# Miniprotein binders against a7ua95r516to809: the designs that were tried, part 17

Target 1, 294 residues: a7ua95r516to809
Amino acid sequence: ASLSLLSISDLVPDLQFIFFWMSNAIEILYFIQQKSPAYMQTIELMDDKAGSKESLLSATISANEEAMTILEEVIMYTFQQCVYYITKTLYVVLPGLLDCNPFGTEPSSEQCRRAAGVCVCAVCVMPEAVRRVVSVFQTTSDLLQQYQVHSEIQSQMFAYLFFFTNVSLFNQLIDKGPARGWFQRSRVLQIQASVKILLDWAKGAGHNHLAQKFFAKFCSTVTILASPPQQLSQMSWKALCAEHPSLKPVQLHRILTQYQLMAELGPLPIWQPSSEDEAYIYRTVDLLESFENH

## First folded at step 11 (miniprotein)

Design ye5
Fold by ESMFold2, look of step 11:
Formats: C-alpha cells, structure tokens, sequence
Structure ye5 (fold): chain B 294 residues (1-294), chain A 85 residues (1-85)
C-alpha cells in the first residue's frame, strides 16, 4: 500500500507531534535559563564544609550546561524535521504558480460568487494554485502559534520556507521555462501577479522582510522577463548586472539568452559579459541554486 | 555531606532522563515508536525518583526541575500511546 502525504492537511497530525515535542523542550530550556542563576546563588549561601559547596556548585554548572545542550539539539532536530515535511508539501504545489492565471476568475471563486453573491472568504478569491501554496504557509503559521513556538524560531522557519520556495521556483523557471512557455511575456506577467499575491500574504502575516530578502533572485528574474525587449536591448551587460545583483553572471546570461530567443531577437552584442565575468558564465554548476546552501 | 550527594544524584538522574528524552525523539522519528515509548517510561522512572529525593531535601529548584521533566515525559508517553493505538 502506498502512503502519500500530498497535502499539508495530511501532515498536520505528524507536525503536531513534532511541534509538541519541540514545545516541551523549549519549556524545560526556559526553566533552566530563568531559574538556574538564582539557584546558583542559593548554593553559594550554603554552609561550606571543606569544599562541599564548591563541589556541588561545579556539578550544578556542568549539569545545567549539558541539559541546555541536549535541549537545544532537540529543538534543532525538531525544527529540521518540520522543515523537511513542510518542504515536501511545498515541492508538490509550487510548480502550479508558474502555470497559474491569476487575472481570470477561478471556477471555485466564480461559483462561490454565484451561490452567495460576493464571496466573503479570502482563500476563495485567490487562484487555486496560489491558494495551495498559501495554505501550506498559513497552516504552518497556525501550528507555530498553537504550540506557542518562540517568535525567533518562527522567523527562522519561514526564512527557510521562503528560501526553499525561491530555489524551487527559480530552478524550475530556468530549467523548464523554455519547454513550458514560461518565458513568454504574457505568461511572465501572470507569474508576476501570482507571486504578488503570495508576497501580500507574507506581508499580512508579519514576514514581509523575510519574503523580500529570500525571493529577490526569483523576483529579479521575473522582472527581467516582464520588461519589454526594446527596453532591455538598450541596457549593457554591466548595467544589467548592476540592476540585478541577486543573479549570478551565469544565471543572468542564461535568462537574457532565453529571453532573446523567445522575443525573436538576433544576438545582442551589448549583452556579452566582460572578460572578468567570462569564467563565471560558463560555470554551469552555478546555474541552478542548491536547496542545501542556506 | 549527604545533602550534597543527594543533590548530585538528582542532577545525574535529570541528565540521564534528558538523554533518554532526546533519543526517544529520534527513535520515534525513525520509525521505532515502541522503543521510543520504552525510553520515555525509563525517563519517567528516573524523574519520579529524582522528584522524591528533591522533596525529601526540600529543594524547590530541583523539585520543579524534576517535576517539569516528569510532566513533559508523561505527556509524550500519552501522545505516543494515542498514535500507536
């Protein structure tokens, strides 16, 4: 029998288990951090019996440091487990953002409006492909709040989820874009609109800074592809590099070359790299982003 | 100092229980939840002993530490048992 965790809803019981374990570890770590200093003071006030006080103090310090190390490793492990399972779900739903048409009325949004007049649920207004991605992020946010996970851990989790999202979308666009027609300008404008809906969710959820930081490479790519060919043909290689510092030279060169082909342009000499950059554009190992380098 | 020796004993029990707690997590995540439950039951036994000793000493910090860890372990056992049943 095949067990498949295709939706975030199917993962919730397992994620609840992991977050519950994390929450318990955090509670114990917090206890040590808040109470141990005062306890150390009470030991220093005890009667001193030929170094008995010093021996207990040393043992207490060692035990608290070891306890905090164990608990920090549990928190890190549970964090990594959550990220692993959530990103498996993201991997399945993210490609739909590249095929989505956010300018049209989705069938469920249209049917919701017909049945009840104006649809009142925010999720029904979103295109289905965007809604699936938002559902993963929203469910993750809800679970983190339910288990009262510290805000810094929540930020770290969304930093990684946004990093993963950027890598996934960028790599698919570069690798599969020509075959799937994603470099066509009308499609790129649809992709741009879909990503804006996702960024609006991130802003409303309190993660705007993280989303702006970690989506920079994908957003730069979409910005280039959304630009009219006449506008891009007026920009030199050096100017394009300066406008898009988040893109590696090989990435920028590949994007421009593919856009040139889709726009039915001939070779544009002004898009040639400097001799200083030439080694970097032929390093195909740098073309695709790594999911592991964060 | 018998009081010092008992406090050191409590600290050793706490550290061993924490090691069992961490290893039980790994076992549960690696597909061995019954073994994970057994380690948590051992941790609960250690924390019951630690709490008893700490209460005899009247050491509020060690009482709270042992009881907090015992409560955490008991909640994890209950969660695992529901998942296994």
Amino acid sequence: as target 1 above (294 residues)
Amino acid sequence: DTSEELRKRILKLIIEALRLFAEALRLAREGNPEEAEELLKRAAELMTEAADIARELGDPYLIEFAELLLESVERMIERLERRLS
Scores: ipSAE 0.769, ipTM 0.955, lowest interface PAE 0.5, mean pLDDT 82
Fold by OpenDDE base, fold request of step 15:
Structure ye5 (fold): chain B 294 residues (1-294), chain A 85 residues (1-85)
Amino acid sequence: as target 1 above (294 residues)
Amino acid sequence: DTSEELRKRILKLIIEALRLFAEALRLAREGNPEEAEELLKRAAELMTEAADIARELGDPYLIEFAELLLESVERMIERLERRLS
């Protein structure tokens, strides 16, 4: 009950605090990494009065190592906290993406915070369910930029968020899709359009490669389900495996079986798994993706 | 040499301040922002001392390090105070 009311906007003050702490730790770490080597050289050039130089050098090395360790722990902790809160908001809004009809004329009730009046920006014209998901990612991006977080850490954060999103959407589609009618072609086309909007946003935000990589499994699933029966029925198991390498044999088999049922197709020998894959299609433990594998 | 011992002292103060900085984060996240602020204030005191010693020595690296950490800690104190107000 309480989780359904949690928006990314409600978490912004806490996220800002965490990002601020992370940014400060990164700045100090960067200072040590950039300046400590030259300082150690300066110590090495000092006059050696009674072995005191070696002791100072050793103390400096030890202090720098300890300082970097403390700062890395702070950065890791703050990173994990950010991801935790952001993924909680994603968990709430992601189901709406699967139920979204992006072809409907539902006016976005929420105005863009960046514009005075009626904003016609790409985000404001998005379907509400898509906009809510994009808003989580955009808020994350804006916070990372506001606090000038290093590009590598930004990439790691988006990699994890895209991973989480893909796993969540994939698992929901596979598990609940048949019961909710998400395997119906019309619904699949809606899902495909919604995901395209998200991917277009990711491309515009400079995360195209990460989005393509981490959404591959969900995109492959949606692509197969969106395929016309006339086209998909001409593709062999081997061809589908080759075209969709992100899907495990058990996953592909499940998708094709549900597609066959939905499209009222008779048995298709061309979709019969290879003898090599036949043992793997029964590994139901591999059907759903794990959140722990990242 | 008294100068080397002073440099070692500055480094010890910096490490202690960083420990306080890290612990303050934990406390703030656990719902104890007032205690976190007190640790940061202590860290600021340590860095003020460290910066003063570093200036007396004329060590540019230790001056910059102590001042950078001091400024960071002070910014965090200001941020916590705004949350508590």
Scores: ipSAE 0.823, ipTM 0.958, lowest interface PAE 0.5, mean pLDDT 91
Fold by ESMFold2, last read:
Structure ye5 (fold): chain B 294 residues (1-294), chain A 85 residues (1-85)
Amino acid sequence: as target 1 above (294 residues)
Amino acid sequence: DTSEELRKRILKLIIEALRLFAEALRLAREGNPEEAEELLKRAAELMTEAADIARELGDPYLIEFAELLLESVERMIERLERRLS
């Protein structure tokens, strides 16, 4: 079944194989990096009765460089293979975040509605859609730990996974949001709560800096959409750009247009773009993000 | 000098084994795991020879290099054989 082929648990045996190759290549590369300089110095100290020391030194330098090149290519290939399979599973599960209700059933939603105007509720249930995404991230983290992948490579892996997640969620929201009703205030608050669960996972996993960097565009979008009309209508275009630097002018323009429709507001002079930005607010080719802009 | 020429031979064996290691990965991921296993077995033969020569010379760097790569290759053979069975 196509669903089972895209589940992260179905891919674990293949990912374990790839991570094992990666970890072996890293170990050998680390050995060369740590030991080869001292070895070359010992060659300089060898007795040179036959006059072949310079030939050995040249061969050792050449072999060292070729070995490191081969191992670096293995590490890059295995990294790309892991990212390919993991992002395929993310692509399937991420849209569900935009459709789910993190506040649970009507009885649970009633309990959450008693709280103040912000839904921060200890009785909220992690919906299956959020759990599926967290499972992909957690499984990836577990595999990286199991194979003792260097923390720098782990950070690069999660930087790309968070980048991919941000692009996927942002593009889905912008492209399909009007037809799916995702710009309605109640939906925006549900989306915001679901994203908070992901951000909390990233923080607990030690990736807070990466999540803040790479989720910025989607989080800015949701923050604007969740803002009360009384507060947002008092913020100028310049102030919104300063507060949300991750948004391109065409993106901010689209978000404000959708907000205006939801809040039943007419055009606001305070949202007039700067002269610099006005050239770009109609560039629809720049509206959606590319998965290749990492 | 036969000592320095033997060290150069060990280095050539290591590089050939690394090339086989990298190619075996690509073959396994492209749907050719039996051919990948054949390349890994050849890499293990090369590293066994390299380790034997390095021990005869008493060169601790080359011993460690050859033994590390041999251990890695043998673990990969075991892993690949389990998937093929």
Scores: ipSAE 0.778, ipTM 0.950, lowest interface PAE 0.5, mean pLDDT 85
Fold by OpenDDE base, fold request of step 15:
Structure ye5 (fold): chain B 294 residues (1-294), chain A 85 residues (1-85)
Amino acid sequence: as target 1 above (294 residues)
Amino acid sequence: DTSEELRKRILKLIIEALRLFAEALRLAREGNPEEAEELLKRAAELMTEAADIARELGDPYLIEFAELLLESVERMIERLERRLS
């Protein structure tokens, strides 16, 4: 099947299998973590029959450590597999978020899985492009809940997914934005509204802190681009750096340069990088975010 | 002397079952679900033996551990069988 046709729903059976394996491994790991200390104490309290106690204790410690190692590897592997499939789906749907007009009344053609018939829930009233992205996250949340995955692992999963989403959206906006007209104020406002819907969902799902943290770079970019020329032209390079610390100097410089071109402002001395940052604005390798920096 | 050796044997069986469990996952993900199922069946056999020995010893931790692993493995077998049907 072409990647373009792959929906999160198509991956659910495979994801369920992986999550089931993960959940079983977590349950076993949790058992060892909770019960093994008391068992070792029980061994320590046994009558010492010619050093047999020490040998059993050593064997128990070794077995528990090995068991935990195996289980941690299983959990890590299953986690990575889940992330792989989910991010593959995100990769397909995320570009649509940048092209989305959230102010248009396009009826969502896909019905909410939670209700028979027409659902008026917050997800169902979302623009289709936003709904597709949210559906990936919601499906992930539902699977994590279904298999009662530990909250820490859930947080790690969402942290990575938000990281991936931020990197993907940021890179697309920086790379393709000028050519696609995404730097135009009207388009920026659409993007800002679409991202707000996503962030509101994340807040409602209990992931507000993670979303704010990992979307900071993309949100900063959109905030700058959404700023009126009259306001932004009064902000110095240093002020912008301070307000948007998630942006590298090269990134901020690129954004401002493209903004200047789009708004026909001409060169603005106030946006000139500081002497300290001047060397960094030419580091084009740092312009786009890496997916490896997780 | 015999009871400690039996406990050590149970622990070895548990570790072997966990190795099989981990390898079964790899095989299932690589497109060999039938082979994965066979490893899980072997793990279930090991855990059945482990649980029996643990019950004979009256060791509650080892009983619970072996039974938990057995149940987990059996659930995985059932899941694989449903995927193969």
Scores: ipSAE 0.823, ipTM 0.958, lowest interface PAE 0.5, mean pLDDT 91
Fold by OpenDDE base, last read:
Structure ye5 (fold): chain B 294 residues (1-294), chain A 85 residues (1-85)
Amino acid sequence: as target 1 above (294 residues)
Amino acid sequence: DTSEELRKRILKLIIEALRLFAEALRLAREGNPEEAEELLKRAAELMTEAADIARELGDPYLIEFAELLLESVERMIERLERRLS
């Protein structure tokens, strides 16, 4: 199937299988972690017959360590597989978020799959492009809950997915934004509204802190670009750096340069980088975010 | 002591079952679900034996461990069978 046609719904059966395997491995691992110490104590209290107790204790320690290692490998493998499939679907739907007009009047023609009638739930009233992104996250959340995956693993999963989403959206905006008109204030306001819907969903899903942390760079970029020229032109480089600490100097410089071009502003001395940052604004290798720096 | 040797045997069975469990996952992901099911069935046999020995010994931890792993493996078999049907 063309990557363009891959939906999260098409992957649900495979994801369910992987999550089920993960959940079973976690349950067994948790059992060992919780019950093994007491069992070791029980062995230590056994009557020692010719060093047999020490041999059993050693064998039990070794077996538990090996068991835990195998289970951790299974958990890690299944985690990576889930992330791979979910990020593949995100890759397909995320560009639509940047092109989305959330102020459009087109009612979602798709009825909520959860309701027999007209659903007015928060997801059903979302613009289609936003709903597609939210659907990936919601499906992930639903699967994690269905299989009662430990909260730490859930947090790690969403941390990575938000990281991936931020990197993808940020890089696309920086690289393609000028050419696609995404730096136009009207378009930026649309993007800002779309991202707000996503963040509101994340808040409702209990992932507010993670979303705020991992979307900081993209949100900062959108906030700067959404700022009126009259306001932004009064902010110094130092002030902008302080307000947007998630942006590297090269990134901030690129954003401001593109903003200047879009807004037809002349050179603004107030945006001149500090002497300390001057060397860093030319580090083009740091302009785009890496998917490896998680 | 025969009881200690039996406990060590149960632990070996558990480790072997876990190896089969991990390998079954790999096979299932590589598109060999039938072979994966065979490994899980073998793991279930090992855990049935382990649980029986543990019950005879009256070792609560080993009973619970073997039974938990057995139940997990059986659930996985059922899941694979549903995918193959």
Scores: ipSAE 0.824, ipTM 0.959, lowest interface PAE 0.5, mean pLDDT 91

Design ye5
Fold by OpenDDE base, fold request of step 15:
Structure ye5 (fold): chain B 294 residues (1-294), chain A 85 residues (1-85)
Amino acid sequence: as target 1 above (294 residues)
Amino acid sequence: DTSEELRKRILKLIIEALRLFAEALRLAREGNPEEAEELLKRAAELMTEAADIARELGDPYLIEFAELLLESVERMIERLERRLS
């Protein structure tokens, strides 16, 4: 199937298989972690027949360590596979979020599969482009719950997915935004509204802290771009750096430069980078975020 | 002590079954679900043996471990069979 047609629904059977394998491995690992210490103590209390006890204890320790290693590898592998497939679907749907007009009366054409008729649930009333993104996260959440995946693994999964989403959206906005007109005030306000819907969903799903943490860079960018010229022109470089610490100097400089061009503002000395940051604003390699740092 | 040697044998069987379990995942993901199923069936055989020995010894930890792994492997076999049907 062309990447453009790949939906999260198409991957559900494969994801279910992987999650099932993961959950079984986690269950076995948890058993070893919880029960092996008491078993080793039991061995230590056995009658010592000429060093046989020590040999059994050593064999038990070695077997438990090897078992846990194997299971951890399975868990890691399955985790990576899940992330790979889920991020592949996100990659397809995320550009639509930047082009979305959430204020348009586009009838939600896709009915909630759970309801016979018009569903008025929070997801069904979302703009289609936002709903597609949320559907990926919701499907992930549903699968994690279905297979009772440990909370730590769930947290790690969502952390990575939010990280990926932030990097993808940020890079697209910075790289393509000027050419696509995404820096236009009306378009920025649409993006801001769309992102708010996504963040509200994440809050409702219990992932508010993770969402706030990992979307900080994209949210900061959108917040700056959504700011009225009269307000933003009164903020110094230092003040903007302090208010938006998630942005690197080169990123902030790029945003402000493009904002200035879009708003037809003359040179603003107040936005001049500090002497300390001046060397960093030319590091174009640091402009886009990397996917490798997670 | 024959009992200690039997416990060590059970542990070896468990480790081998876990190796088969992990390898079965790889094979299934590489498009060899039939081979994966055969490894899981072998793992189930090993765990059946391990559980039997553990029951004879009356070792509750080894019983629970072998049975848990057996159940897990059997669930995976069922899942693979459903994909192949």
Scores: ipSAE 0.824, ipTM 0.959, lowest interface PAE 0.5, mean pLDDT 91
Fold by OpenDDE base, look of step 11:
Structure ye5 (fold): chain B 294 residues (1-294), chain A 85 residues (1-85)
Amino acid sequence: as target 1 above (294 residues)
Amino acid sequence: DTSEELRKRILKLIIEALRLFAEALRLAREGNPEEAEELLKRAAELMTEAADIARELGDPYLIEFAELLLESVERMIERLERRLS
């Protein structure tokens, strides 16, 4: 009950605190990494009075290593905490993406109504369900920029968030899709359009490569399901495997089986798995994606 | 050499301050922001001492290190105080 009311905006103060801690730790770590080598060289050039130089050098090395270890732990912890809170918010808003009709006239968000004019920004024209998802990513981006977090950490964070999003959407689509009617072509086209808006945002935000990589499974699934029966029925198992390498054989088999049922197609020999894949199509443990394998 | 011992002392103070900094984060996240603030205040005291010793020695690296950590800790204290207000 309480999680359904959690918006990313409600988490911003806590996230800001965590990001601030992370940013400070990164700054100190960067200082040590950049300045400690020169300092050690300075010690090495000192006059060796009674072996004291070696002791100081050893103490400096040990202190720097310990300092970096502590800071790395802080950075890792803060990173994990950020991801934890952000993914909780994503968990709440992602199901709405699958039920979204992007072709409908949804009312503009209240926030853009305050300006005397219709805001025509890309976010304001988004369907509400898509906007909610994008808002989580945008807020994350804004916070990362606000605290000048290193680009590598930003990339890692978005990689994980896209991974999480893909796993969540993929698993929901595979598990609940047949029962929810999400495998119907009209619904699939809505999902495809919604995902396209999200991908377009990711592209505009500079995360195109990451988005393409980590959304591959979900996009492949949607692409297959969006394909006309006349087109898809002409594609062999081998061709589909080659075109959609992100899908495991068991996943592809499930998708095609459900597609066949939905489209009322008879058995299609051309979709028969290869002898090599036949053992793998029954590995139901591999059907859903794991959140642990990132 | 007294100067080398002082440098070693500064390094120890820095490490202790970093430990307090890390523990303060844990406490703050566990819902003990007041205790976290006290640890940060202690870290600031240690870094003030470290910076003073480093200035007396004229060691630029240790001065910069202690001052950077002090500034970081002070910023965190200010942030905690704003959350508690």
Scores: ipSAE 0.822, ipTM 0.958, lowest interface PAE 0.5, mean pLDDT 91
Fold by ESMFold2, last read:
Structure ye5 (fold): chain B 294 residues (1-294), chain A 85 residues (1-85)
Amino acid sequence: as target 1 above (294 residues)
Amino acid sequence: DTSEELRKRILKLIIEALRLFAEALRLAREGNPEEAEELLKRAAELMTEAADIARELGDPYLIEFAELLLESVERMIERLERRLS
């Protein structure tokens, strides 16, 4: 058995099959959306000698609605199937971002170069953990383009993949961070650099706005943790909430508590929650995010 | 009168073929690709009938609809047969 991280390449044949079904359903749906309104208008202009024109119009409207419903369900099902397989791969590879050192090239990149003899791009070296995550996103993008999936569906897929990435990284950091040493300042700076590479990929792929929206919680967490103690100590709770609206009070409280411990700023709390937020800083049910809405 | 009844017949054939298309996908995904292929072949039969009726009527929309769905189903049958071989 292999102990290496899962590769998206193992899923490509199954994803190709699913995207093929999706692309065919999209084509038919597009046809109905583009042609049905004009067709219904031509029915209204038909000669109605037997009084059956209104029955035909009603049947046509009903059939178009049912056809579009069936096709939308196929598209949704295939979308969910793609997301399931892709996020399964992401779940396995994302924790590695929290352990890697992006300031040095990992040996696996050199091993790939040595084993293959020629890298696709000789100057495109990444830490292995970052490369595995980028590979998932890039392979997904390539498949969506190969099967000519509509840009709106591509955006929805990346919105969910970025949402999933944010939840996975945030939950791992909050839940495992103390035991894994991820709150140490040198580690936080390494994590910040690794995430920057992902954000640069998203920007280059045309998904910058989606990444900014859906990575906000994790990025806010890392930004706070990376802040110099002199600067962060002078910011009020209210100012931090305003600067980081994506963080719930319990989450911000936990992050600041861990920051104060690792920066060795003493036992007296530096940040005083507002009275309305104080009711919520101990709601541990809200600490970790759900991978599913609600 | 009868031409409008035939148009309604074409629409019913299209909807039945789309239901078979959707069920075939689920069967293929659940590990039943031979059963999925049988449903797709039935959908192709329905769309062949629908296309023939639509061509006799000279209804451009229904001709294009039936032929598009037939072509899509035939591509899916071919793709599924290649995976099974």
Scores: ipSAE 0.773, ipTM 0.953, lowest interface PAE 0.5, mean pLDDT 85
Fold by ESMFold2, fold request of step 15:
Structure ye5 (fold): chain B 294 residues (1-294), chain A 85 residues (1-85)
Amino acid sequence: as target 1 above (294 residues)
Amino acid sequence: DTSEELRKRILKLIIEALRLFAEALRLAREGNPEEAEELLKRAAELMTEAADIARELGDPYLIEFAELLLESVERMIERLERRLS
């Protein structure tokens, strides 16, 4: 029973129920929003023989406001329920994107990593860990479309799922990366290839702008780590901050420190933080991102 | 009842049905699907009455509102009954 809660496919019946309820509430809310203004005009044109036109107008306004409040609460509740179930599944599958180990892994996983690092083509087999994450996104997209959920709500749903994904991947990489060997260049290139597959999925699904916005921190991190030493060593701290505005000073400092260790570089004067940033490079409270901040 | 009083009555029925619709969702999610179904059936009764009054008045907005909510509630009853079976 509890084991089945980890798979998105096992959650589909519950998600279908929740999305169905949500879609009904949205349809009613949309009706009120689209039709109420014209109805108010018809009330204003009514014959006011008994002087009761203002009473009906007031009652109609009050009823529409209460109806919209009730429906908005239903939509919010169902949205939160969907997000809760979907992020539980994401929490389980996301670490695997970072933990694809070339030692003892399937040859197709290694080939896909290398090919994706060179080009974005469909020749390589998608790594299993990436497939699990894409499956969560695709199943969510399919359900939202099946139940005709309003496109604005679909966008809000994926904005949150991408935010959650970015926080989870970034925090795992920063926190566990040294112990897990994830900063080794071959592993960084595999991670970069995996992220590109996720970004390509988001673009094909019509969510490119949301993915660019909400994956920026993790993508910047991987881009820096994947850069050749000859190229990166020519970029000053200020240039790196300008190129990667999503990274806080403590985060950029930590990334560069790990890069120096893996590339066997000593401290570089060009990477000395600006005077305004110097006070912040060891603020560990700012190192990891919050799941509650969106 | 005056035409205006009947329209206000329809609006009150709609709001009560919406409250039942929202509470039925919570009951179904909390493991009380039989109670959720009973609330939805009550909401359907309210919307049937509202639609009948609206049709007698010939008020297109209230007809559409009541019928839309009735159809939504009936779809949810049907869905819930299949899940219970």
Scores: ipSAE 0.770, ipTM 0.952, lowest interface PAE 0.5, mean pLDDT 85
Fold by ESMFold2, last read:
Structure ye5 (fold): chain B 294 residues (1-294), chain A 85 residues (1-85)
Amino acid sequence: as target 1 above (294 residues)
Amino acid sequence: DTSEELRKRILKLIIEALRLFAEALRLAREGNPEEAEELLKRAAELMTEAADIARELGDPYLIEFAELLLESVERMIERLERRLS
């Protein structure tokens, strides 16, 4: 499928328009929520021997309910439009994370490798492929802040963007990894470093909880693949399932199979699936993730 | 019209303007920005009428509601006109 060539910077004017519309709808919705109760109390306190205040009160309630419904639909529609354009751009830039080398040969690249697990890689150097993904996240964050979008809506948007990122990276690794050599240990370590840069961005942006939740499957995959053979061969199937609950049995089985091939390991008795999981390791319909689940 | 009937009329004008506001958004996003601008101009006319009636009544809630929506619609028209130009 041919994707849009638009970068996130090319989409900013459209996103600004959509966020501006959303922001205006939020302002009006907030006005109704904050001011209408006092207004209705004012109607109730009016001197009214004819009883006509009941008719006005009923009309006010009905109008407020309809107004809030319309405004909530505008907010939902603008949210969906933003997510559509942002994920369209994100889909184009994400594959580059699997092919990039965050380490390089310069002293800053060496410092990045030494500091794996700390946000030093983001400070030293950022590979172009990682920078493009971070730019999408950062631009989204900047727009949400600029338009003062409520924190719950911001969290929901990043929850979806992280979910989308996880599904995209996981599916490409599983589907294309054997042919692209992405299961080779040196490549897995590069991928792990690139993912840590994204996680560091998310932590610095105040989205650490969301990133840990929604990147879990891809991070578990990379953690397993990056593990030294001496360490991983000591872990049973049951222990791996317990440590990596985000992975379905068929997914864990495929990851371990690819690990065995690259590490030149024969079958390991401790990697035999539990009796509960035996039937599920061949369920290929569960191998790839759906973009339509959260 | 009684004071209560005028307040109900203001509420109806506000709801109609909000419907036009929402429909204009969809039209603009579907590639119909000229039609979207037309709907927003209608919404601005409705909110100008609503604000005038609300000021005559001296109803601060309805004044603020109508003026807030009018300001929002006018900003949207301005943005659309810049995009169309």
Scores: ipSAE 0.761, ipTM 0.952, lowest interface PAE 0.5, mean pLDDT 85

